# Designs tried in a protein design chat: VH-VL binders against Ubiquinone biosynthesis protein COQ4 homolog, mitochondrial (COQ4). Part 22

Target 1, 235 residues: Ubiquinone biosynthesis protein COQ4 homolog, mitochondrial (COQ4), of Homo sapiens (Human) (q9y3a0)
Amino acid sequence: SDGAGPLYSHHLPTSPLQKGLLAAGSAAMALYNPYRHDMVAVLGETTGHRTLKVLRDQMRRDPEGAQILQERPRISTSTLDLGKLQSLPEGSLGREYLRFLDVNRVSPDTRAPTRFVDDEELAYVIQRYREVHDMLHTLLGMPTNILGEIVVKWFEAVQTGLPMCILGAFFGPIRLGAQSLQVLVSELIPWAVQNGRRAPCVLNLYYERRWEQSLRALREELGITAPPMHVQGLA
Key: E = the ipSAE of ESMFold2; O = the ipSAE of OpenDDE; V2 = 0.75 times the mean of E and O plus 0.25 times the DockQ between their complexes.

## First folded at step 6 (VH-VL)

Design g14 (framework fv_recaticimab)
Fold by ESMFold2-Fast, scan of step 6:
Structure g14 (fold): chain C 235 residues (1-235), chain A 119 residues (1-119), chain B 112 residues (1-112)
Amino acid sequence: as target 1 above (235 residues)
Amino acid sequence: QVQLVQSGAEVKKPGASVKVSCKASGYTFTGYYMHWVRQAPGQGLEWMGYINPNSGGTKYAQNFQDRVTMTRDTSISTAYMELSRLRSDDTAVYYCAREIYSYGWFDPWGQGTTVTVSS
Amino acid sequence: DIVMSQSPSSLSASVGDRVTITCKSSQSVLYSSNNENYLAWYQQKPGKSPKLLIYWASTRESGVPDRFSGSGSGTDFTLTISSLQPEDFATYYCQQYYSYPTFGQGTKLEIK
């Protein structure tokens, strides 16, 4: 292709028509099964270009966000020193992130690679968003069950404006039982929206340089309040 | 224990290139940025740039952008700094240093590599 | 680049003295989001690499004696040695890490 090769390792160049088709197909699949992370990823990449530019510009204007765009840190099994994270003070971001991974049986490496974004920096921004998603569960105190995922999506929709997050926030709830839906609408959505409006952009947080910071202090810095209830036992 | 061990002293002529190595041990090499800092005889510390050992991504200080290349070999936990088109005022001790947080307070530092450039 | 200015360039002192070294930055190194000062202090002995003493302007590195303390915020910082010991005769450098790293010119602490 180009003399220098692809823009990044998994990049697949696509036309506007191809992007439209991928967006339509992935949207249908994501709405049917929001646990299809591959389809959610394709939807995000094919529909989010304008919003990714806005997020990138917000990062450029923030001192810490600018560092992230320049250095392009990655969160993966190969970049995490799990032994060091375990040695950190109890209640630190790193220690609590490690606990989140263990309790929810989640790996930093399971996310789909970025393929359909035609700008290398924007491809990094959406990949960063995906890597940061697990940190948002830790910051918000949300498990990876369907209710917890929907609460995080409402926070993300308010924070980022990404079409994928908006769709996940509005249509995800249709899969909830009546009791969980009532709790979501009456308690959790207002809480998530309030925190999302109050907090600075979470993409501007250099998580890899804050592993030792107290999670409680970080939440206070970001204006994130404790959840109104434990979501672990709810569907 | 955490250590950075650098290559031995070099003597070069003006116009030549020098490549200094820095071998890391006692920690996850790819988990921390590696910076290079030099010190001319009797002078202070001058930052040259950094490398992210995980991605290979680099950032060079403006004074060195055209002459410095930083690389790494993850299989042997070693970082390299190559400075080209050497001048007499490049005579200095060159240090590698591990970044702990946000552009870095540095710990540990390598023992330093003396590079002498003379005609 | 953020310019770091140290004073004095050199200082003569005796064992047991209280020594203060000053460091000023050309712009604030206080990050408002976490309320931390991105400033470190190093000690360098002749023929040796620098050794970390203090980070976050006032947090002493593990193993560094209690006689070393850092203070200040924003643009004005000080390193204090409350009771100078023979092993403390060295050159001291401040460093900002708010942006790309820059160092002060150094303060050489000499015996009287």
Scores: ipSAE 0.000, ipTM 0.424, lowest interface PAE 16.1, mean pLDDT 82

## First folded at step 7 (VH-VL)

Design a11 (from a09 with heavy chain S57Y; framework fv_ficlatuzumab; at its last look DockQ between E and O 0.01; V2 from the best seeds 0.00; counts 0 for: pae E 8.1 > 2, placed apart)
Fold by ESMFold2, look of step 7:
Parts: sequence; structure tokens; C-alpha cells
Structure a11 (fold): chain C 235 residues (1-235), chain A 120 residues (1-120), chain B 107 residues (1-107)
Amino acid sequence: as target 1 above (235 residues)
Amino acid sequence: QVQLVQPGAEVKKPGTSVKLSCKASGYTFTSYYMHWVRQAPGQGLEWIGEINPRGGYTNYAQKFQGRATLTVDKSTSTAYMELSSLRSEDTAVYYCARDYSSGWPDFDYWGQGTLLTVSS
Amino acid sequence: DIVMTQSPDSLAMSLGERVTLNCKASQSVSNYLAWYQQKPGQSPKLLIYWASTRESGVPDRFSGSGSATDFTLTISSVQAEDVADYHCQQYYSYPLTFGQGTKLEIK
């Protein structure tokens, strides 16, 4: 631990040496086992400081992003009204998000809280990124199979520049079969990169205020194009 | 506003080929799949295939595999369907239709259709 | 291929009556089902997608219901302008397939 006290709930103050050891250890473990999402989270928290500052500054310049930073909304089981989401029209962002959760058997809750970011505002930024990750699956129309996760990681890497996203994008493919790998390299990566460059910063979207919005309309607003093929069928 | 413009009619003899066009306007052409659907006189709708204009990815119904070819010209925002070895059974109205969902193919805009008549 | 079967093939209704059109899939298509209206001499027009979501500009008298294999399009009070062929379409899996259509006429 370093000598400063906690800056937010769950904060674990760490010295620069401790951060270096955590970054190296988590990078090695994430490369060894990409499903260690806790290690990817540690890597992001210990290596992402400058990138998080860029993202925070980007959010501050955007009126919607600034409201998010001020109001600190959370997307979790305790903050969502799942009954309300179920009552929304088919095709709304909220209903499609609920469908994504149900179909993929995913919970909105973060498995590990943010612990190693030594700035309270930047800790919120990385926490918000993790909480909205499933929104990106919903916006991009990507399932949680390994191919879909890799495609989302490429989009996230371009959008955020976070080291953990870059690591997942480059090393996730080691488990793909030849057909999926060929499609990933030739079609899906170019698509994800182009959409990541073109779309506005997706952290600037106040998703909690948009549940009733048509997902079709939202995708068109963001400039998100149809994927090169339907990934669901490739598994 | 979104528009899909197709020629009104084409007449062809059996054994020849036809290349039907669909000119798109009012939206970003490369952001949406284009589909082709036909309707024989007095009959229902039949899906022929799809193309993603961005990279040229195509997918065809098995019935048309090897006879139908979908292409696009991104510079003119125009989709094309070529159908070879025409038979009288290919007489139908051919529609282009836009896939509005980002990869979920329900069709929000349709062209007016081109009537293809194949007779000798 | 998933076969979509519509019933009835045609029907004639009096103005203001409630009409129910059926569409049955040979396998589950979840809620990936669209309904189209095709007026005489015109191209199809999207009415309902995701089994029950009304497309923008479609009158409230049109509603869709059902899931998995059995789907229903309901017109709560038939108007003269509703004379058309109605098609269902699944987009759950390739190839995309349509029902054969139901022709709605006014008596």
C-alpha cells in the first residue's frame, strides 16, 4: 500500500512499485488465460492512467458527458428497474439491453470493484466503461461468444485506447478456428476499427436517459453500420 | 429522405442474362445491407440474397446460388442483381429492399420493383 | 429452411370488424418476425417487426403478437384502406423466408 488513505469506496492505495508488479503480473496472467477478466481489470487500472485522463477530458468537453461525470450514474442490478425495462416497447434500447442480458445470461453487476486507480474521477471513468460494456454489445449487435467479444474489444480499443482493450483485441483470437479467424481479420476488424473511429465517444452517452429510444434510431444517430456478416451464426 | 429507385420493366428471352439496378439515395449507402426479393405474378415473396455494400459480402438463397450475382457500385450508391440462364419461371417483379436493423434483416424501405418478363 | 405458413389464404371483412391473421413457423423463430402490408400494385410496406413492435407511421389499429412458432397480426377495426395482401417474414435464420400471404378484402 502507499501512505495515502482511500480516495473512494474499495480503493486500495498502492505505491509505484506495487503498481508495476500488479501491471506485470496481470498482463502475464491475462495473456496466459484471457478469461481472467479480473486480471484484465487490474491491468487496466494499473496501466491506464494517461488514457483515462484523455477520456475524462473528452467527457468534460461534451455536454452529455459532463452531466455523466457530475451525476455519476451507475448501471447495476441495484440501480436498474428490470420490470420497467421489460415493459418497454420491443426494439427500444432498454428492451434490447434486457434481451441481451437474458439471451447471454449476463448480469449488469461488475465482478470486481475499481480498486487501483488513485484518482476518484478517473476511477469512476473506468468503472463506467466496465458498466456500459454490455451496451456496446447491444449497439454493435455482437453476441458474447468469443468472436463477438473480440470484435467488441477492437471497437473499444479504438474508442478508448485502454491497454486492457488492446491486449484483448490482439490476443483474444488465439482460440478461434480458421473460418472465424479469416472472417475476423478480413472483414470484422476493419469494420470495428472504422466504426470506432467514426462514432462519437460512447462514454458520452447517458444510456439511463435513453432506455425508451429506438435502438435503430440510436445506431443511426451514432453512425454505427451493419456488421459485415451476422456473427451469431459463426459462434 | 430514403429512396430506392428501380427501372419499371425489362423484357428478355430465355437463356439470356439480365442485370437489374437499384439506385439508393437519402442515406449512407455503405451502412446498410441491400436485399433482393422477387414476386411472381399472383404469388408470394421470395428472398434471393443480400449484399453488404461496404465490403461486398454476399449471401444467397440456395435456389439462386450460381445464377444470381449481387454487386454494388459505391461511387454511385447503386446495387445490381444479375440473373443468368433466364427461364420463363423467372418472370416476376424484382424488388430491392434495405435492411434497416444493423444486421437484423427486416426491411424498412423497398424499391418500386422492376417487372422482368421472360418470353420468347 | 424455415417454412412460414399463413392462414387464411384470403378473407373478406366488413368495415369496422376485428380481423386476425395467422402466421406459423415450422421451427421456432423466437420473436424475429416481421409483417408487411402490400396494397394492390404497390411494393410491400413494413408494419410490424420483432413480432409486436409497430413501425413508425403505422396506425394503432395494427398490432402483432406471438412468439416462437405462432404469430398473429390483428387489425382492431378494419378500414377501407386496409385492403391488401399481408405477408409474414422470419429473420431468425438464413435463408430469409416469407409466408405465402393473406389477401384481405372488404365485403
Scores: ipSAE 0.015, ipTM 0.559, lowest interface PAE 8.1, mean pLDDT 84
Fold by OpenDDE, look of step 7:
Structure a11 (fold): chain C 235 residues (1-235), chain A 120 residues (1-120), chain B 107 residues (1-107)
Amino acid sequence: as target 1 above (235 residues)
Amino acid sequence: QVQLVQPGAEVKKPGTSVKLSCKASGYTFTSYYMHWVRQAPGQGLEWIGEINPRGGYTNYAQKFQGRATLTVDKSTSTAYMELSSLRSEDTAVYYCARDYSSGWPDFDYWGQGTLLTVSS
Amino acid sequence: DIVMTQSPDSLAMSLGERVTLNCKASQSVSNYLAWYQQKPGQSPKLLIYWASTRESGVPDRFSGSGSATDFTLTISSVQAEDVADYHCQQYYSYPLTFGQGTKLEIK
């Protein structure tokens, strides 16, 4: 850091050394406890700068992505019209997303604010990535159990190339039983990789404009296939 | 099945222009970027540029800036590359290639290539 | 521009031998690297993306490794059908750039 003030809300300027220490510490903690979402967030912010630049550039190449970068939509309790989402037809993206939040007892506000990215636009990119995570659960039909999280991480890794996604995808399986691990390697990971490759960049989707869209139609549009049935019965 | 079909060969004189075509089928044409890559005889691959068929966004290598023009016809799912002020050094096989990797510019499907010969 | 340099330019191997092809970037490209196989008279075929991930349908004998500036494509046991030119490509930054290629032949 050049001693300048914060570039955005919650920005914490850090030196390269500090970033290195944060990266090492957060990596260790995330490996120790993968449910430490705060540590995963720190790891992503401190190690993902170069990747975020590439992602940003990718988004600029897409008309919808470019619009998202310009308009900076946010997904939070304050920005979502929950009443509207609840009123939408069953099977719509908005209704299914709301169902996901309710069933899994997850709040859009659970996402940690970006702190350690020394670029305002890149900070938004990673924030958008975080806020779209639960949308990916909805889109992929993945639960929030360990298997579901790993599948989503593999999908994200293929989609974004973010180091934290890659790391999470590789180390997540360490705590799985033999049967779960076998299913993960033989079916779920290949499925996630294939769909991740096939689907366009999901960061370029303006979800806030697609609440009324059928989830099925969206999956078809993106080329996302039905997930393997083993995800629900294991772990 | 995804297919990218290109004409077999073109012969042009120096100073003229050529417009190469790439007809896509087997997938949603507007959902993937199309790239153009050439290969001179016995040489490596050289990236020319890319186009997003959806919005018409284009990006070119500096070497081809102002001389190459990428366009698409969505109605026929066909991509075009026009190269002007042709030189003998432009003699190469020209490939169209689909960017299939969720917007990452690695190429899953390639046309068979068009041999462009530039000679007096 | 990022310059990609492959080595060797050509090599001849015996059937069943382990083959190692190298690709070096003039600057870090992280893991934004792809490998292509181009058989004689054919278009390139994608083998590896993200430096180490095999494309669907690619035999297990092919593997990619490396990060930042140094990358390797390995064929664990070379087969007759593996005779081809192999190209590395970075997609970390524009312009996209390829190596000069490596020609693999069988003795």
Scores: ipSAE 0.345, ipTM 0.776, lowest interface PAE 1.8, mean pLDDT 90
ESMFold2 (binder alone), look of step 7: mean pLDDT 93; pTM 0.945

Design e16 (from e13 with heavy chain L101F V105I W106Y; framework fv_recaticimab; at its last look DockQ between E and O 0.01; V2 from the best seeds 0.00; counts 0 for: pae O 13.6 > 2, placed apart)
Fold by ESMFold2, look of step 7:
Structure e16 (fold): chain C 235 residues (1-235), chain A 122 residues (1-122), chain B 112 residues (1-112)
Amino acid sequence: as target 1 above (235 residues)
Amino acid sequence: QVQLVQSGAEVKKPGASVKVSCKASGYTFTGYYMHWVRQAPGQGLEWMGYINPDSGYTKYAQNFQDRVTMTRDTSISTAYMELSRLRSDDTAVYYCAREGFWDYIYGSFDYWGQGTTVTVSS
Amino acid sequence: DIVMSQSPSSLSASVGDRVTITCKSSQSVLYSSNDKNYLAWYQQKPGKSPKLLIYWASTRESGVPDRFSGSGSGTDFTLTISSLQPEDFATYYCQQYYSTPTFGQGTKLEIK
């Protein structure tokens, strides 16, 4: 009864100096080996505190966002009713999200748990962002190829301001050929930035209550426009 | 309610140009591709190209590449198609059509303008 | 470009008849990653613009009567009108939108 329990599941309390070392180490390791996705997660958790506070505060001011913060919904295999999603009409958010998971052979549970955020509410905010990321591919109509991932990262960077999203958006293009880079810089990035500024904060959307909503109607509600071109054949 | 209202009929001589307008209402104009399709009398539908009204990016059918120009004015939600060096076989009804739901690949055309008759005669 | 072929070119039928129109593409229009066929059907009445009936090969557009149905996959597609009504006499076009859009040549459905 006298011992302090964790602030949330998997929490690892760290000092400001320890967070500084984790941030520097994870940044160095992510540059050295970009496939250390666990290091990208550590970087986001140790460098995003002020940005997470801004995101949390704006969620509190939004009625839907406040409800999300209160109820703490999760998008995971334990919370998704796959049978319900499969039964939804073609073109609904839920059906298209399930198709995205199937096409890419992923599950919601592939994300690392949040560990190094010392505020339980902010830990939920970054966890929610990670769970929403795959939904953004569906909302923006972006494929999971390299070009599509970079475009989504630009949208996320504008929406969230998270340091890890900004770094991913800025350094992701290094792997592109010259023609794809030209299209990205001249057409796709401006589109992603414009839509990111125009759309409401996507963390304020209670996706779990919108599975049956037409994806077309949701895109119109959010002000999400068609991409400048069809990106499927570009890489 | 989505509506596409096109400019009126035109009569042109061979060698002239025609510019057809398509004014959109009832939706966010810059959010959807706009296509142009023509139909000669008694014939089928022939795709001419599209414009993304947000970016201004265009793609034209090969048969029209050197004669067609598609533009837009986002301040009045209007798309334009200009066809130059007209000849008698360009006599047709010209339609604008909105590309609907987009999910990584092209979408179908869910709304069409009423059509603009262009007659090319000597 | 993907070439779309319709058959028949014209068809004469009476009110109440079942009508079948076929459409074949020169290449598959099935995107296997999402299992959708990027194939649409349009109806065009004389003096009018085309109207979208069916998209994704089998999904009816809002407001389209149940008597219209689409079927098929890959390269072979069918539009079926289960019981013709007077307002159904028109020209019907298939269209692929898997790539740069192309249309079939049309099937004119005439009153017998």
Scores: ipSAE 0.026, ipTM 0.601, lowest interface PAE 6.5, mean pLDDT 84
Fold by OpenDDE, look of step 7:
Structure e16 (fold): chain C 235 residues (1-235), chain A 122 residues (1-122), chain B 112 residues (1-112)
Amino acid sequence: as target 1 above (235 residues)
Amino acid sequence: QVQLVQSGAEVKKPGASVKVSCKASGYTFTGYYMHWVRQAPGQGLEWMGYINPDSGYTKYAQNFQDRVTMTRDTSISTAYMELSRLRSDDTAVYYCAREGFWDYIYGSFDYWGQGTTVTVSS
Amino acid sequence: DIVMSQSPSSLSASVGDRVTITCKSSQSVLYSSNDKNYLAWYQQKPGKSPKLLIYWASTRESGVPDRFSGSGSGTDFTLTISSLQPEDFATYYCQQYYSTPTFGQGTKLEIK
């Protein structure tokens, strides 16, 4: 470290060499165990600097995205009004998101903090990416099993171009059985790619202001179609 | 200086359509959401919807969902609001308003057009 | 939609008076992530477009006199004019922009 203090909370200054080593190690571990979300996070942070700049610039060009960058909303257990979400109508974004969290036994707080991004704003961008990940599961109707994760990663890869998403999308299938792999290649990947291309940048959505919105209406707005029926049988 | 200049007054018959324009200058047109708000004579302000000039994405108030269309021409920094199937109760002054942004105002309307009077009469 | 209830609907006052207008939202417009209230106040004179006075519940827009102040949090908000000037007679509106924008019904401030 060049003796500079941390740029943000949990920031760990690293040299290019250190970043390289972290990237290599985290990649290996993520390939070995895709459920190591911490390693995926490290990989994203150490390899995504250029891509994050592009994403940031894209967000700046969008009025809502720029507002998000300015206001820096966070999605965590401490920031979510669970009571409010529970009181929302069925089919609303907020209610369905809460349902997703409950059904899949996931918490927004399980995500590792950003540590290895040497820019405060970019650190937020990647944090936002992480926090909206579960929202994308909700939006796309994907479970948190291996297959669902791969599908979301393909969508994210198309949307963001992040190396970690690309790698996850390509190497994730190595753990799938033949039947699942066939469905993934023939139906789910094309669906994810098509929806990813058609939808606007999902990082530019101010989700915290859309809890009352119908999930269906939101999907229609974004041009997101329902998942193929084969996915429901495999989930 | 930021300016929003709207088109002139309109007189329409019931059942007709009206299209109001709002030309923006003095800032990056695509960088700010454009809202439309109307005000009936002697009444309060009613939000109609907004457009993202960059993407063309729109959100309309429920009361106008089936009758209003908001568009933009980025080449001339102009937003349009078209209201169809006009009724007598659509008689109002229609305003375009910029949603403030960029370390200044977020979500509030910092600049307004001068308003366009639309009169619907048989 | 968040409903904004403004009171009073009309108010008569004299130059130099302290004037208070209240606005209540049907739900909180405080965003927990940044601790900001998504509330604005506007002034509208007859035949003119609305003018932004206050945003974030308490921040004055540039050029707005210091006699105008906004206060409140959550669901209850107040616009205060400390010493009413002749040019302040107008209609005032509160607006929330936490979700889909909605306005209060307005308060007409008239000369007594």
Scores: ipSAE 0.000, ipTM 0.497, lowest interface PAE 13.6, mean pLDDT 89
ESMFold2 (binder alone), look of step 7: mean pLDDT 93; pTM 0.949

## First folded at step 9 (VH-VL; framework fv_recaticimab)

Design k1 (from e05 with heavy chain L101S W102R; at its last look DockQ between E and O 0.01; V2 from the best seeds 0.00; counts 0 for: pae E 12.2 > 2, placed apart)
Fold by ESMFold2, look of step 9:
Structure k1 (fold): chain C 235 residues (1-235), chain A 122 residues (1-122), chain B 112 residues (1-112)
Amino acid sequence: as target 1 above (235 residues)
Amino acid sequence: QVQLVQSGAEVKKPGASVKVSCKASGYTFTGYYMHWVRQAPGQGLEWMGYINPNSGGTKYAQNFQDRVTMTRDTSISTAYMELSRLRSDDTAVYYCAREGSRDYIWGSFDYWGQGTTVTVSS
Amino acid sequence: DIVMSQSPSSLSASVGDRVTITCKSSQSVLYSSNNKNYLAWYQQKPGKSPKLLIYWASTRESGVPDRFSGSGSGTDFTLTISSLQPEDFATYYCQQYYSTPTFGQGTKLEIK
């Protein structure tokens, strides 16, 4: 079907054929140049509809997830109280998230707005996933280097089933040297898969109300174990 | 507050083994990697390896790989380093050191044990 | 393994002096993704354990006096003590933690 009218800010309605062409083109572009973040975003928005419905439906059944869907919290520079985060004790979720942003020179606002999802609620879900991604680096203790990103993608693939996560998990390792690949396969992937299966859906966590929570306590609550090795000095 | 208290000095003969303990207090033991570093008399610091106290996973320096074993007992927040087939050049002070990892990335060593002197002599 | 070289091996100075200790790594310890140098400085007094002074090349550990400062990037680093105090006479070590940790050989700072 041809596009319906706009459903939210930035929405671009597209037909199924247009979505197929965008998915194929963005996949090719993202494999050729992974730094085309706009193409990665297009890929995620055009290929995830069924999986986003599954994620939304499970969020509705979870009390915390349902509250997130109702209140629509955002993690952005305009919504974060950076003064509060900075005042939190070392080892709290909020303080460690702030450290992640500082150490990696990133902000929560670096991702493109959602454009090609033709359902307002599902558009929120994929937007929330993108905002939560950096939180997962903090939660899993993974750096933003190539190896750390691949490990997070394996966790996300198990947790969400999103096509872009599955593709990133399987094709991301192409850029790794032999030592990093051996460590990834023998130790890090099993760890990421095990934790992804054990932990509750991470989209059901209201992170904005958990900033004061000890990161160690939160990991215990979720059943997330420490990584088997340091990743920062690899790859 | 944070404390790392090591076992007492030991005197050993060549060929024996030594097991040094490091009892942690004042923090969540399983949340931080524990390293072992030694210092021979009049010499600098030499890294021996680490243990992840949560999983029990270890990494050893290559020159110790065949002789060192690092373990832990999470019920008493204690890490152990055992060095076997001792030689006279293993005479040193052995330290445990906590990695100040705030998010499981590599960190510097923010707290150290008091050191355990191991003397290997005939 | 990344080799760390310190200079000088020993140094004599008086209370109030400004002291500079250098450390060179055989490979860059700058991680480009976060633009941080994974280098630390430790102080060790005779008979005592090392104490962390500086991490990320230039960040002072909590409770370390302002007279201690670190600088440098990539492979070349310095520790500066702007006005020596009596408690500063010790041995100083640099250490990289970009990969498998390695230490410099130490710089002994003595009373002149």
Scores: ipSAE 0.000, ipTM 0.469, lowest interface PAE 12.2, mean pLDDT 83
Fold by OpenDDE, look of step 9:
Formats: C-alpha cells, sequence, structure tokens
Structure k1 (fold): chain C 235 residues (1-235), chain A 122 residues (1-122), chain B 112 residues (1-112)
C-alpha cells in the first residue's frame, strides 16, 4: 500500500492482488451461498470498477442522476422519516416501501458499507445501488425469496451491467426445483429483461423525493408492467 | 444564452389535438428537465408535467394523464407537448419551462418559453 | 400533491410601500438531508412569461433587485418587497418543487 489514507469512511485500501483474491473468494462464497450478501457486496466492489464508471457517467448526463450524485442521499433508518412514510396514502411509494420492509422483515440498515472501491464517487454509486435494492423489490413487486431475488438481479443486471448482478442472475437458478425453474425461465426472466430494457436507469430516480407518488404512477412513468402472479406462490 | 422558443398560436376545435413545440438552445438539452405549464385567461399557473430529455421519461399531472403526451427530439433539442381531446377549458397559454440545475441541484424553473396561445372554440 | 395557499389574492399598494405576500404549503417542503426549502417565487407581468425571483425560499435569482427577499421555512413562506417600484406591479406566484410541482393561486399587486 502506497501509504495513502482512506478515501472515504470505511474505505480499505487494497492492492490489485488483494482485490483479485477478494474477488475470487467472494465469488466462490457467493456461488456456494447466495444469501451471503456480504460476499456479493465484496464481489461487486472488487469487480465493478469499470461498470461503476459507466454508471456514474450515465448519472452525470441525467438531470436527476446528477442531482443524486451531488446531494448524496442515503437510505437508512437514520435518514428515513418513518412517521412521514407511515402517514402517506396506501399505494404510495413510501407506504409500499414500508410495507415491504415489514412483510419481509428487512431493514434499510442491512446494507454493508462500501469498502473496496478506490474512488469516493464510485463508492457512493455502488452504495446507492445497494440502498435502492429494496426499493426495486418494491417497485417490481418482488418478494425476498429466491425467485424474487433472482428476478430483481436480472432486472439489475440489465439495468446496470454490474458483474455481480450478472453472476447472481445466472447462478441463482441452480438450486431451484424444476417447477420453479420453468416459471423462472418461461415467465419471470423474460419479464425482468423486458422491463429492465424498457425502463430508464433506476439509479437516476430520486426516491426520497417521490415518497408521495403512487407506485402505480411510478411504474407507468418507467414503463414497468405488473409483476407476474406466480412469483408469490413459489419458493 | 439560454433560450426556449415555442411554436405559434393554435386555434382548434373541440375534440381535436394540438402539438406545441419548444426549441431549446444555449445549453445541453438533455441535462435539464423540461416542464410544461399552462395558464388559462385570467387564471393562475397550472403544472402539466415534465419530460426528462435524456431518458424520455415523463411525469404528468393527474388532470392530464390520459390526454397529454410529452416527447422530445434530442437531435434538434426540441420538446413537444401534445394535448388531445381538446375542450373549451383547454384554452390557455402553454409554456415550456426549464428546471434549473445549479451545481447539479434540482431547482426552480429558471427559463421559460414565450408561451403558445391555444384557443379551443367551436 | 402539495397544495400551495397564497395570500392575499390581490393587493393594492403605492410606490415606496413595503409589501408582503405569504404562501403556505399543505406539507413541509423542507428537505432534511440538505436543509433546503424547495420553494420558489415568480413574477409575471401581463402578456409575459413568469420570471424566477427567488429559489430555495430565500435565494435571489441573478439580476433580481435587493428589494426582493424571501423568508420562511417548512410550511410558511413570505415574499417581501421592501420598497415598491413602478415596475414591480405584477402577479406573483409561489411554487413548491419538493415533490410534484404546484403553484399558489397568485397574488396580483396593483397600483393604489
Amino acid sequence: as target 1 above (235 residues)
Amino acid sequence: QVQLVQSGAEVKKPGASVKVSCKASGYTFTGYYMHWVRQAPGQGLEWMGYINPNSGGTKYAQNFQDRVTMTRDTSISTAYMELSRLRSDDTAVYYCAREGSRDYIWGSFDYWGQGTTVTVSS
Amino acid sequence: DIVMSQSPSSLSASVGDRVTITCKSSQSVLYSSNNKNYLAWYQQKPGKSPKLLIYWASTRESGVPDRFSGSGSGTDFTLTISSLQPEDFATYYCQQYYSTPTFGQGTKLEIK
């Protein structure tokens, strides 16, 4: 290490060799256990540099994306006004997001901080990607079961091109039963791909300014169709 | 210098459609939201919607969601607003307005077109 | 949508007068993350397009005279003209852009 201090909070400077080892190790672990979110995170950070640059550049060219990059909004328990969100109408983005968190028993704070990205702005981009993941579940109407996660990953892969998303999308189905696999391949993946291609870059959405927006209206704005019904009844 | 130049006045019959254009110059067209606002005679300002010229994404006001279509041609830095099924109460001056982004911060409408008068009469 | 309530609807004043227009939002337009109020004031003269005067509730747009000032936070905002000039007779609008943009109904400032 060239003795350079951390570029941002939680930054861990690593050599190319160290990054390579981390990438290999995290990939192996993520393949072994897809529920190891921490390993997926490490894999994303260590392999996503080029893709993150592309995403960052894309965000800069977008009015809302540029604002997000400037203002650096965060989605966490400390930043969310839960009372406000609770007071929003049913069907609003904010209310549905809260519902999602409650039903799936997930917290916005479950996302690991970025550590292995050697650029402060790119570190934020990947952090933002992580923090909006649950928002994408909400947006797409996908549960946090295996099928739901795979669908979201396919969507993310199409949207971002991030290697970790691609890998997750590709290897996720390996552990599925025949029936689930059939539905995934015949209906869910095509849906995710189609919607992912149709929708603008979802990282360019300032979600924190859209809590009051109806989820339906947002989906319409983005060209996202209703989720397939089969995803709720399967694994 | 930033300029928004709109198309000329329109006279339409009820049930018809009108398409207003707004040509932008003096800035990067795709870098700023373009909004449309109308003003009926002697009335206040009414927001109609916006388009992201970069992605083509749109958001419409609820009152116009089923009748308004906003589009853009990036090659000529022009935004379009089409309003269909015109009614007499659609008689108004229609404005395009740029949402300012200073230091990449989402802001107010810093530049306006000159307005396009649309008259709907039988 | 956030409803903007502007008062008064009309006001008569003389040159040199201090004028105050108020705007109230149905919800707070203060964003906690950046501590900015997403509120703007516009001036519109007859037959002309609106002109931006104030943004972020209190920041003057370039070229706007010092006699114009904006104040307030959260849900209550005020536009003040310290000494009214002949060219200031116009209609004024408040706007929130915290969420889907909405305008106040306007305040017509007329010469007394």
Scores: ipSAE 0.027, ipTM 0.654, lowest interface PAE 3.5, mean pLDDT 90
ESMFold2 (binder alone), look of step 9: mean pLDDT 94; pTM 0.958

